# Designs tried in a protein design chat: VH-VL binders against o27280. Part 253

Target 1, 266 residues: o27280
Amino acid sequence: MDSMNVPEVLEIKRIVEESESVKTFIFSWDFRREVRPGQFVMVWDFRDEKPMSVSLIDPVRSEIGISIRRVGEFTDRVHGLSEGDLLGIRGPYGRGFELMGRDILLVGGGIGMAPLAALADEATARGMRVDALVAARTADELLFLDRLEAAGVNISTCTDDGSCGFKGFAHERLLTLEENHDMAAVCGPEPMMFQVMRILDERDVPAQLSLERYMKCAVGICGQCCLDDTGFRVCAEGPVFWSQELSRVREFGRYRRDPAGRRVPW
Short names: E, the ipSAE of ESMFold2; O, the ipSAE of OpenDDE; V2, 0.75 times the mean of E and O plus 0.25 times the DockQ between their complexes.

## First folded at step 10 (VH-VL)

Design M120 (framework fv_cemiplimab; at its last look DockQ between E and O 0.02; V2 from the best seeds 0.00; counts 0 for: pae E 12.8 > 2, placed apart)
Fold by OpenDDE, look of step 10:
Parts: sequence; structure tokens; C-alpha cells
Structure M120 (fold): chain C 266 residues (1-266), chain A 118 residues (1-118), chain B 107 residues (1-107)
Amino acid sequence: as target 1 above (266 residues)
Amino acid sequence: EVQLLESGGVLVQPGGSLRLSCAASGFTFSDYGMTWVRQAPGKGLEWVSGISGSGEYTYFADSVKGRFTISRDNSKNTLYLQMNSLKGEDTAVYYCTRGDYSWPFDYWGQGTLVTVSS
Amino acid sequence: DIQMTQSPSSLSASVGDSITITCRASQSISNYLNWYQQKPGKAPNLLIYAASTLQSGVPSRFSGSGSGTDFTLTIRTLQPEDFATYYCQQSYSTPYTFGPGTVVDFR
């Protein structure tokens, strides 16, 4: 796969409304161009370009899905699009998740469930047992529940306000679960991931975590997504990292850099 | 029980054409990508072609591109391999297998022998 | 294209032995590596997928490990029915490619 690709203009085949703030845009995809759960694409609306996780990988229907949360001007424009409209898609980029073992735990928060949903599909298709801890602030922000259930995933939910499932944070719910897994995949708010990783490490469960950073080029050139002290580029060496790798990243769970390069605490 | 049964393997002359079939049962055929793998006598395994579950996308090894066509009829639970401009090096047992893309080849037929010889 | 190699090409062992077969990819394939067993006159059978996950029904004496470019298949306490040819296969990208195979014979 080429490290640098020209955006391909694709027609939005279908739009799935996942929640009030999240939509999944589905595109026809030629799988001679490989894509893995955990990888991202650069979405171009002919004005701006943003990295987005691949949330659906369907070689049967020859489709991919990109889930986008409405959070700013770019995403506002994209959410205004309809089926049949065009977007530029560049990628996929980055390192995706790896599957191992027979039992996998997924821990996701908010839009972080996007790449994990794709991973869940692959894992269940391979006959793995998949447990998913799905977290959100409120019940209406929980993502992909019906999809995961249909795939045979064992779902546990938690919400900050207790409107669905366990009242509390993902790491608190995880502490109440006794079962260990062969591996875990984690994606969500970085403070959540940090706490979850600590618990998993204490339990000797191998874990992969997907980080989010400001990305410009997506091809490891500009350095905007570099992690302090390591030189890791989230777009190239990540966004999926093993817990052992993240243990070397001092900023993980503590701060990130904004577009101006300033430290911004979580 | 998943079953795959290949048919159509015969002796053909170089430059000839042949169509192989694979009858599938025991699973929802349209939910799986399908693949042809061949094995020349006394040799290793060689990936030949794959097709997505929907049939929309097809993949080929360079050795057969332009000569072979893969297709499927999901209403008949059947996979096909149309082989044109056959060469001696195409002589092999051709296996039908379930799986494509990230899906391993988890079920195989017993294979059908194609012999290309003058 | 991704080239797959195996070592050794053949080995002789006895029942009860532990053996290891190595597979190498010309480039990183993450963990998209599968192992197959084939007996003479029979179709291949899937043993391991995703580098280390046992296919349902496969005995626990089989194990796989590795990631990136180097992979290993280990058979502990070799049984009479384990004498066969073993192939690795990358499912990372098309064209999918197999290793040349490793023949495991009786000593």
C-alpha cells in the first residue's frame, strides 16, 4: 500500500444515523485496497480534510463505513450531506488492531466505539468470543449496540448518568468484571483509556489502544501528531498502540498538543 | 455441515477453455467470500482467484489475469471459474475454499484435477 | 507481492517429539498469517489463523506465534497423524501467497 495517496472521490452510498451527533457514511469499496480495523482515512469535503476512523468493513457487500461525530465546522458540513453526494477519501492509513486468542474484550467510549465496531465484526466472523464494554455519557450516546448484538457480541453498558447499564465510568465497570480475556482493544477519551489500560496491565491482559491526535498529513511527514519523548507518529506508528508502547509515552492520559503545538491538558 | 464439491476438471489441450464449478452447502453462501486455490502435481499451494460475497469484486493472481474469470450464483450456491487460453502450467488440482480477504480458508473441497496437455 | 518462505523445507521426527516450523514474510503482514496441514491426496485443513488462534477442533498441541515478518508453528508431542506437509499463508494483501511448505516425515 502506498504511503501517500490522492483522494478518491466517492459517492455516499448510504447514511446511517447512529445517534443525535454521529452518522456513519457508507461507500462502495474495492477490497483490493486493503483496510483493517483501527486504520483511519482522510475525509475531504473539497474544503478541508480530517482523519476519521473506519467503523465498517464489509467485504461481502463491498462496503466501508466511516463514522463521524458532529463537533465542528467540517463535521457540520459533512453531516449536511445526503446519499448520492460526493466526498474525497484518502487512505487508509495507520496501524490497525491485531487479533489474537479466542476471547477479546472491547472497551469503547463515545465515538471511540467506531473502530472497535469494525474489530468486533472481524473477531466474531473469525469465531472469537467478543465482550464489549460500551460507555457513554448518556444512554442516547451509546453507539452500535444493535449492530454489536446482532453480531453476537456480549455487551455491557455504562453511562455517566446511569441512564443505561452501570452508573459510572468504563474503568469502574471494568473493575466489577471478573473475567479475563486473551486480549483487549480500547478506544475512547484518553483519560478513560489511561485508567482502563492500568487495570488491564494489572490483570496481565495484553491491550491495544487507539489514540487520537491532531493530524495534518496522515503520512508521517509533518510531525503534527508526534508523541513527546518517543517520536511516535500517531498517523504512522499508530493510531493503534500496544500498552507497552504507550507506557513509554509520558503525555498519554495527561495532555495533548493543539494545532498550534501547545500543550492542552485532558 | 459445511460442504464444498468441485467439478469440471478434465483433460484439455493447450489454448482450450474449461469451466469449473463448486457446489456449496451447509452455510449461507452469500455471506462468505470464496476462493480458488490450485496445486500442481507434487508442488505447493497457489492462490488463484477470489470473489466477494456479493460477487461485486474479483481478485486474480498475475499468472491467470486476463485468462480466468471468477463468478458466483448465490441463488444456486455455486462458485465458478472460467479458464480460457489454458497452458500446461495450469495443470493442477483446483480447490474451492470458503474465505476471502481477512477470512482464512477454513473449509476446502476435495479438489478437481485439470490437466492441460497436447 | 508478498513472498513467503518456510524453514526447514523438510524435517524428520519421532512420535512424542516437539517440532517447530518457521515462516517468514518479505514484508510485515501484522498477524494475518494462517497455517494449514495437508496430507497426501487430501485437501488442506486450517490449523491456525491470525498467527496464533487455533481453529475449532484442532488439538491444543498445535500452537502458533509471531507478528510482523517472522512466525512459528509448534507441534508438541507429535502424534502419528501429524506427519504431513504444513503451509503458511498470508492474508494481509492480494495476491494471497503461500509458503513453499514443510514436510514432516517419520524419522
Scores: ipSAE 0.038, ipTM 0.688, lowest interface PAE 2.5, mean pLDDT 93
Fold by ESMFold2, look of step 10:
Structure M120 (fold): chain C 266 residues (1-266), chain A 118 residues (1-118), chain B 107 residues (1-107)
Amino acid sequence: as target 1 above (266 residues)
Amino acid sequence: EVQLLESGGVLVQPGGSLRLSCAASGFTFSDYGMTWVRQAPGKGLEWVSGISGSGEYTYFADSVKGRFTISRDNSKNTLYLQMNSLKGEDTAVYYCTRGDYSWPFDYWGQGTLVTVSS
Amino acid sequence: DIQMTQSPSSLSASVGDSITITCRASQSISNYLNWYQQKPGKAPNLLIYAASTLQSGVPSRFSGSGSGTDFTLTIRTLQPEDFATYYCQQSYSTPYTFGPGTVVDFR
């Protein structure tokens, strides 16, 4: 295992409360270790280690941000930390998003907007036109709206309960959009991504989708993040895949595997 | 300074094959999609083919689908156009340009002439 | 396919004149319209993109306007170097079609 697989202990510089359930933890970062939107890091709380997507990449301030939703024991402990507390970070790992063309569409559900917010910053900095469809169950769960607006992103929202924007699911809103985009980037609940991918494929819009799977080593040797039928490793060949790669993956949109290797439907 | 230099244009008989090259410099080649545009002698401009920055996506005018392929080598900063089953209507100056999809074609090479004649 | 037409096909003008060239798309292309200038024996040169945005280094006497299906290139105070062929081009959907061109000749 090379030296990049050893966690570096870093101080939490700032904490941004994005919602009741999501916090962004900001660290100083030496950008000789480049990081790309869509890559992930392994976050170590000195008891357990979990993959988290990078949501902020700021070379000017020498900072990265990692957005974490409270969903279990590990994330509860991390949410209990304060500025000045320590976390271990190793990485970055994985294949990030590729920008293509001049006009891009982002489709994000819940915490899936985190890596897309980083991508939006890069796309707007390159002079690209960015449209974002931000989806959540309720208005209070819509993430990164102010940041996206400040970056010049054209935002559409949808909520399951209709409390903000279109009432319904992300793929339903997408059917009503008349954008001729050069590419799309998609991240969120896998059932949402499956439906969105089908629409984009029918329209011949190149799409990149970011998957989540159980990880242990993060460098592709343990096999825990493999996708059925293809042998793609989410930590090595992904987490970002092109839609044509995913069209060959039977499990996509249908099931995942728990830490014990059991199939669990979405 | 962005520069694009086409090469490989020659006289070819109908049904023949030819490979064009475009050497790029002055910019990060892999960050940009690339396009071939052609112009028959005394005629207007015709879009031919484009390729994404990674090379993953390619697209073609109907008149060349199945006969032409486009590729790039990002380690050599070079764009290619493989032209097969050439017809008289393919006679043109072929320009490489920077841009794909909705991007304007903001930099052009000087062109290379392909002549398809018996 | 989206058909692009231009009017006029040619025109004659003198240095100092103002001229207008029109371009029409067969369907709405929003603002995905570009203008190019081509001098004899040379490659085309981008003048305007997104219907109205001047490319860097293009003189302010060039301007573009329009959205949807109807677009206009205007050249104010024509200079000797402006005698050329002008093409519009849609970048809305493949094939990314060009207009047939407008030749601007010295009178």
Scores: ipSAE 0.006, ipTM 0.483, lowest interface PAE 12.8, mean pLDDT 86
ESMFold2 (binder alone), look of step 10: mean pLDDT 93; pTM 0.942

Design M121 (framework fv_cemiplimab; at its last look DockQ between E and O 0.01; V2 from the best seeds 0.00; counts 0 for: pae O 6.8 > 2, placed apart)
Fold by OpenDDE, look of step 10:
Order: C-alpha cells, then structure tokens, then sequence
Structure M121 (fold): chain C 266 residues (1-266), chain A 118 residues (1-118), chain B 107 residues (1-107)
C-alpha cells in the first residue's frame, strides 16, 4: 500500500454536532482500503492540511467519521463547511490500537475520545467488555456518551468542575477505581495521559497511548514529529504507543516540539 | 466462612417491580465483584448482571437491560437487583454469587424464587 | 455473544467409572472457562476455573483441560456424590454464558 498518497477529494456526506466545539464529518469510504482505530488522516481544505483521528469506522454503511475540534484558523474554516462540500483526505496513516484480552479500559480526555470511540465500537463488536472513563472540563464537553452507551460501553464520567460525574481529573478518578482490566487505551491531553499511564503501570495494566505532535508529511520523512532520544516518529511508529515505549521517551508528558523545533512545555 | 443470603423473591404480576437483596459475610465485600445468575424452573443457568467491587462498573444481559438495575452498598455488605417491568420469562431462582471479571463464581447463595404470573 | 455447547447432554455411568464432558465455545475464550456442579435443589458449586485450576476443596479426581474453543472436564473414579448436572461457563466477555449442562446419572 502506498504510504504517500495524494489527497482524495471527498464529499462531506453528513455532519454530526458532537458539542459546541466538536463536529464529526462523515465520508463515504471504500473499505478495500483498511482503516484502524487509532490511525489518523490528513485533512486538506485546499489551503492547509492537518492530521485528524478517525472517530468512526462503519463498514456496514461504508463510512468513516472524522471528529474535529474548533481550535484555530484551519478548523474554523472546516467548521464552516456544510454537507455536500468537499475536503481532501489523505491516509490513513500511523499505527492504530491493538485489542487484546476480554475487557478494556478506555480513558479519554476531550477530543481524545475520538479515536477511542472508534476503538470502543470494534471492541464491543468483538464482544469485549468495554469500560470507558470519559473526561472533560465541563459536562457539555463530554463527547460520544450516547454513542458509547448505545454500543454497550460502561461509562464513568469526570469533569473538572464537577458538572457531571466525578469532580476532578481523569487520573484522580482512576485512583478511586480499584478494578483492573486486561488492557487500557488512553488518549487526551498529554499531562493526563502521563498520569494515567503511571497509575496503570503501577497496577500492571498494559496500556496503549495515542500521542499528538506537530506533523507535516505524515509519512515519516520530514522528522517534525520525531520524539527525543528514541527517534520514534509519531506519524510512523505511532501515534499509538505502548506504555513501555513511552517510558523511554523523555519528553512525554513534559514538552513537545513546535513547528520550528523548539521545546514547548505542556 | 463466606456466606451469601438472597431475599426478596415473591410472586408478582407481569409489569410489576421487585427488588432482591443479597447479604454477604465472611469476606471483604468491596474487594469482589458480585453477580446475579438466574435459573428458570427445569432450565439451565443464565447470567443476569454483574457489578464491580467499587460499584462503578455495571453489566447486564440483553434480556434484562433497561429493566433491571444492579447496585451495592459496601457499608452494609449488601448486593441489590432492582427488577422493573417484569415478564413471565423472568420467573426463576435468582442466585447471588461472588465473582466478576477474572474471578470465577466461587460462592453462591441458596437462591430466591421470583415468580411472575398473572 | 459467545455461545457455549456441551457434549453429551446426558450420560449414564457407574461408580468407579471415568467420564469426560466436553464444552465448546463459539469463539476463542483463551482459558477463561469455568466448570460448575449442581445438584437438584441446590446452588451450583465451582469445580474448576481458568480451564484447569482446581478450586480449593474439590477432590483431585476432577480435572479440566483445554484452551481456545474446546474444553474437557474429566472425573476419574466416579463417586456416588458426583452424580449431578455439570455446567461450563465462559468468563471471557460479557454477557457471560453457560453451557446447557450435562446430566450425569446412575447407569
């Protein structure tokens, strides 16, 4: 399979309003081209290109969904689009999540729930027991709750302000939970993931975490998403990493590189 | 010695509600997931619902989802099963059992009979 | 859902016999398979968990084997108290499911 694909121009089939700041754009997809939860695509609006996680994989309807949070100029433009409008989609790229065991814990923060929602669908389809800790700053920012519930996922929520579920951060909520799982998948703010990973490691729960870094090429050539000390490229060896791999990454949870290559603290 | 004692099983009409209780003793209750298993007269065993030790995680069979609620009070060492919109097919002996996740159902109560009939 | 089947549905044996009961899962459940014994009017008792681990207090004449989809319960030197119904149960994923049971009665 060609890793350096030209963007395919696709029509937005429908748009789902997930929250005030998050929309899911749905596209027709030819599933002869495999896509896995945890993989990302490059979204091109004919001006700029950004990596986005796949949040919906529906082989029955032959659709994929890409959830995008409104955070800047690019996403502002995309959020202004309507059904029937066109976007360029390049990919999928990167290493996705692996499923193992009989039950799985999902820990997601904010838009980090996007790839986890896709993973939840696959896990539940396999008959796995899926427990999801869904975190957000406020109740109105909690994502995919109805979707997850409909899929049979057991949900625990936490919010910074306590407007829904546990008042506090995801790792704090996790500390109050005594149950272990066969594996965990984590995605969200890196400081959150860092804390969650440590807890899971202490509990000997295998964990996969999806990282976010500045990406330019998405095909492992430019090195912009290279992690210090390891040489791991988030777009090629990731974005999903095992906790053991991330334990070797000094910058994880501490800083990232900006487009100019400078260290930017979290 | 581990002991589980179910109560609450009675005759109810279709569409009715009933709450079962299971009193646990002889172990640290909060350390274990708990499960309800039922057995219709002359039939096999059917998993109904499970709850984690902390009570955070709850699981249901499709046959009871939306109608039954599972809960626990760890301060009272008690497991509950709230059964709403009862149907004839819900008629069974309901067993309380210790176990969930990777822990097998290693201890069982004597069971309590729920009969749903008009 | 994972479907569990057992074979045979019933068998007759004599005291001192060795008998084998099989259990099959519709998909791989690794070693997440438990065996229970139930006598009429009584609650089930755990015999074996994790496919082959003998529950404390259970006689050594009981043994379990298998992994993936096919599992076996063996009772060597059958005793009078062993005549009962035996169920396999997968604990791999919810909903947990039981086999239909195997009745072991006197020949």
Amino acid sequence: as target 1 above (266 residues)
Amino acid sequence: EVQLLESGGVLVQPGGSLRLSCAASGFTFSDYGMTWVRQAPGKGLEWVSGISGSGEWKYFADSVKGRFTISRDNSKNTLYLQMNSLKGEDTAVYYCTRGDYSWPFDYWGQGTLVTVSS
Amino acid sequence: DIQMTQSPSSLSASVGDSITITCRASQSISNYLNWYQQKPGKAPNLLIYAASTLQSGVPSRFSGSGSGTDFTLTIRTLQPEDFATYYCQQSFSTPYTFGPGTVVDFR
Scores: ipSAE 0.018, ipTM 0.520, lowest interface PAE 6.8, mean pLDDT 92
Fold by ESMFold2, look of step 10:
Structure M121 (fold): chain C 266 residues (1-266), chain A 118 residues (1-118), chain B 107 residues (1-107)
Amino acid sequence: as target 1 above (266 residues)
Amino acid sequence: EVQLLESGGVLVQPGGSLRLSCAASGFTFSDYGMTWVRQAPGKGLEWVSGISGSGEWKYFADSVKGRFTISRDNSKNTLYLQMNSLKGEDTAVYYCTRGDYSWPFDYWGQGTLVTVSS
Amino acid sequence: DIQMTQSPSSLSASVGDSITITCRASQSISNYLNWYQQKPGKAPNLLIYAASTLQSGVPSRFSGSGSGTDFTLTIRTLQPEDFATYYCQQSFSTPYTFGPGTVVDFR
């Protein structure tokens, strides 16, 4: 199927409750349309469409999973759907994560673990050693722990309230770890990513970070996902960027833009 | 033109509570993270707590975690520090400053003195 | 916590002297190091951020250098208004610790 502006209407095969606020919607998928960890799809509920990260890529069972956090009107409607209901999906779009070397560090905050869970599956299937630092506000919001453990990932957790693992932020936990990795992949709240990138850059660990921005077309035409100073389009040149690319982006870690183009601080 | 004005510092007994305020003017308050820094009499500077521009991300020194909370009201251009379970070692001049994890502390108020003694 | 130290703890100098203050972090902080000046009874004032970038309005006689763990603040041709206490501060990670200060006194 053509990925450009041609949605396919798919039946929800299975719904997994990942937390009180996160569900994974699983669809049958024709893997002639290749999907890579870090790419996104546009999910259409016949009224609105929003970008969502792919969290499961299973060519053996011909399944794709999309994890969605309930944060507003669109996601509330999607969370109200049942198995057998329909959604439109177009994509995948964007630049996914690139794996290199033999040892990878994943740093994920909240729903940001979704694309990293897909990456972890690919990395372990390649025989890489995978360490994951999984962060959330509370223990109940830690995502994909059982799945990561079953895949052989070495997990560290941190929670803002200390209810599970290290009490504090991901970057604070990372400072107490002295490890050499061939690369890192980071996804989560942008203030977390900014502070994590600072540490990874100091340690000379090549890092890829996945940004979230407002999107409209998802194919690079409308310019709504552009980053200040550089003109990078998150939907085309991203959503995954190398830390070196982000070092040129003044807005990273500091602000984003709303649909009206106004600066919104983090 | 940028001005930060702290208030609320008084004498308080150990175990007591106190809320400090910082009134900001001369800049778009919500665009900037804010920080509290304290200085005990005759001592150096100690970072206490910081808050992001939106107010969603809050950071604390270990010495105050669980006892102090930080907040802001962007509609009133005001930063707050709620101090509970006060101890003698909390005696200091408390400065309000503009900056957080993403910005250096570039503008400072003149401070407000908190004295914790029996 | 990243500990910060400064040397010397105090020094005496004359107007026109060139002085150097050093700051050391307990681990690498890249270039995330700031310098502040504080006069008695006054709030601190930002001089330098990112190790070497002068804050707007700071005279060019101030300069900063260093990266990693070792940093310096240099004041060339001291002026009467430069007699103060100087603090370094790391902005690499929370908690954003300050050095203990260096007092620069008039001789």
Scores: ipSAE 0.456, ipTM 0.788, lowest interface PAE 3.2, mean pLDDT 90
ESMFold2 (binder alone), look of step 10: mean pLDDT 93; pTM 0.942

Design M122 (framework fv_cemiplimab; at its last look DockQ between E and O 0.01; V2 from the best seeds 0.00; counts 0 for: pae E 5.4 > 2, placed apart)
Fold by OpenDDE, look of step 10:
Structure M122 (fold): chain C 266 residues (1-266), chain A 118 residues (1-118), chain B 107 residues (1-107)
Amino acid sequence: as target 1 above (266 residues)
Amino acid sequence: EVQLLESGGVLVQPGGSLRLSCAASGFTFSDYGMTWVRQAPGKGLEWVSSISGSGEWIYFADSVKGRFTISRDNSKNTLYLQMNSLKGEDTAVYYCTRGDYSYPFDYWGQGTLVTVSS
Amino acid sequence: DIQMTQSPSSLSASVGDSITITCRASQSISNYLNWYQQKPGKAPNLLIYAASTLQSGVPSRFSGSGSGTDFTLTIRTLQPEDFATYYCQQSLSTPYTFGPGTVVDFR
């Protein structure tokens, strides 16, 4: 419970424009406080607080990066910030990815590539072969391609409109790939992850998937991110889950709870 | 019997281009990753490039990245290596070998000599 | 990149001898290590894969051992046809890298 802290006010060191809708905010980080790919932080702009995945972990430069997609009022405010401005960072929280085997397949959709990019850096540093299926709606929404390539990641792209790579969805592209890997890490829209998981299970490829749910406390107390039937708290037992765990979660890929606790379909 | 037969090795000038071919037989070609390994005269072995069975995953050594391309035609059971912007350091016997991922390089062709010299 | 080294660079032996060649990786490669034999003017032949698994058709006098960073190839009762250059190769990740080779020649 060492991660249960009050927000630390940090200065935005630099901002990286990843796409039209995605920015990466870089902060100086004291690595005495460990952070793992797949973990998240709560970002506080002194008005509201939202969970965000860590997308960059750089012990050499003593920096972390948080990639944020502009999707609402909070993120609009954050995207309006400049280098030198302040944000509150609380965390890290949650269970991160585990690495196993010799080679790994990453399957990411949209902003879901954020935690996977951090995982890719670690995997390549460990000497693993990393293949990444990067999906987005359009070519200009594909994230971290140059970064991944520079890290030695082998990339396959797919876009809904066919503007880059395979035309179609990630699971459709995966079906065309016959090669198996020692493990897979998946993050993106939940319907995508659901389909990808099914394929990987049929292929007997161990898979970890990062879920997104409404989070309020981030410390496993409020229960807002609790998954039906299992009692799994995304902020505590997740956000990274093994496929075997998610197989027990009936709501996975089907619906989620809104801030009021109501069931809403994907 | 598994057989691999390289062809295309010739003398070329620096800056030139060359395409090597490897004809495979005796196995289901599309089920296996394929690899190019080269050996400079009197030197050791150097991995150059690999391509998965489906052709979807491609890997290059840094020494050839951006200059070489690897491809395969599974309907023809043939592996290719397109070499552009050739340098003297690219002079070597180029071997076609079966293997990728968890598969070792278990079968090798006889090799084809590429000589880059002015 | 993973660097591979071999020891010795060369050795002389007689028919009937038992010899050992060492291969080391700059980082752990688990058991993703292969051994190849190459004779002058010929392509390499796979001897051992996964550090210790004998390739089909290879005589049982060849054996491999090791895991992590240190590996050994042993040839028991050396035969005339065993005089060649031997290479180790890591298959953990790209770029795949070979050791510099060990030349085994006649004493």
Scores: ipSAE 0.104, ipTM 0.670, lowest interface PAE 2.6, mean pLDDT 93
Fold by ESMFold2, look of step 10:
Structure M122 (fold): chain C 266 residues (1-266), chain A 118 residues (1-118), chain B 107 residues (1-107)
Amino acid sequence: as target 1 above (266 residues)
Amino acid sequence: EVQLLESGGVLVQPGGSLRLSCAASGFTFSDYGMTWVRQAPGKGLEWVSSISGSGEWIYFADSVKGRFTISRDNSKNTLYLQMNSLKGEDTAVYYCTRGDYSYPFDYWGQGTLVTVSS
Amino acid sequence: DIQMTQSPSSLSASVGDSITITCRASQSISNYLNWYQQKPGKAPNLLIYAASTLQSGVPSRFSGSGSGTDFTLTIRTLQPEDFATYYCQQSLSTPYTFGPGTVVDFR
């Protein structure tokens, strides 16, 4: 019996309301099981189990935070929980982000800022200069701005509707930013990530991008998270991929697969 | 062989409405965003609207925003453009093309003529 | 809105000539620049995307270059089927603006 493959039942220690639709659930965590920014956990509400990104990694307080957007029945149920209630947690799983150099660019869309917020904390703790481009459809969906500012991150914002910061898409805003970064980390809607990757590749900025796919086992055996034509398993070889790895992936930016294996366009 | 076939272009009165269709074949329709581009007689090309493969991401030119609606039926491999409150300046050949904000417009239909005239 | 200009607006050339068409954007568009060819009464055809990448099936006599605000389409060894109107188009941001076109006519 592998301890990472059975959910550990943990008490919700604290709930942080990040926005109207996003909450961060904080748990005590034994860091003998290391957690890296960009890794995910499977959250079990005793009825169903879904992958969620780790957004807070705090070994000093022995705490882990998991940010969850309310988008359906499972997340509605979890959002209805209170401090002291129980959830099952399996993991962490997957390959996290790798830090390199002295200057990092973060590009996050919506809930995609969750793993990047964890990465920002690690990068600033290492003394790196961190720039973040935080994107959303509207101002109310911009996440983690106060936390990033408190960490000393240099923030640029954009919203599709122009309600906060630059009006337009993340890749449009990116073109107006300085090109002086050693690496980039990208997470958000896959069409956004495709366009951001195109610009970063043109600038010769090494980039890591975090993909989302349907997951069942999370340990690489069921094949449900495989990328077509490559054999990459998002739960094992990802969810974080280098841009060079993704340049060979035909489905990236085009489609994904639902639980029944049907193609679902972006 | 990728094929796009527009239909529905006719003469219509100012203030009227019209729905254009584009039938797609020879590719997995739902994998691709789709776009309408128009060309007034003797004029250049003008982007009208784009829709992502899922239909979740929809964008319009300012000249048509609020008057036109773009949609798709992935089960029928069909793209639509609903045109309301038509004006003389909407007179054009309307092309259906494969592509959106992420991809170039790599295949085009032969177009359907919409004439807005009293 | 990103404005696109082209020059020349028209040119006359002979079969076998090499010609160049320039396209300028009102702000940097990186390599988000496409080129299309259109013959009278016909739909446009994609020639080049990402400023310099040749679309599949397009003859190698076509080439594109440039980045930022200034772009060039070059046709080497002009053929009879190349007499057409050529449009550039930025694909960075909405509205996805086209240039006004360049007409390439027989001399």
Scores: ipSAE 0.245, ipTM 0.702, lowest interface PAE 5.4, mean pLDDT 88
ESMFold2 (binder alone), look of step 10: mean pLDDT 93; pTM 0.946

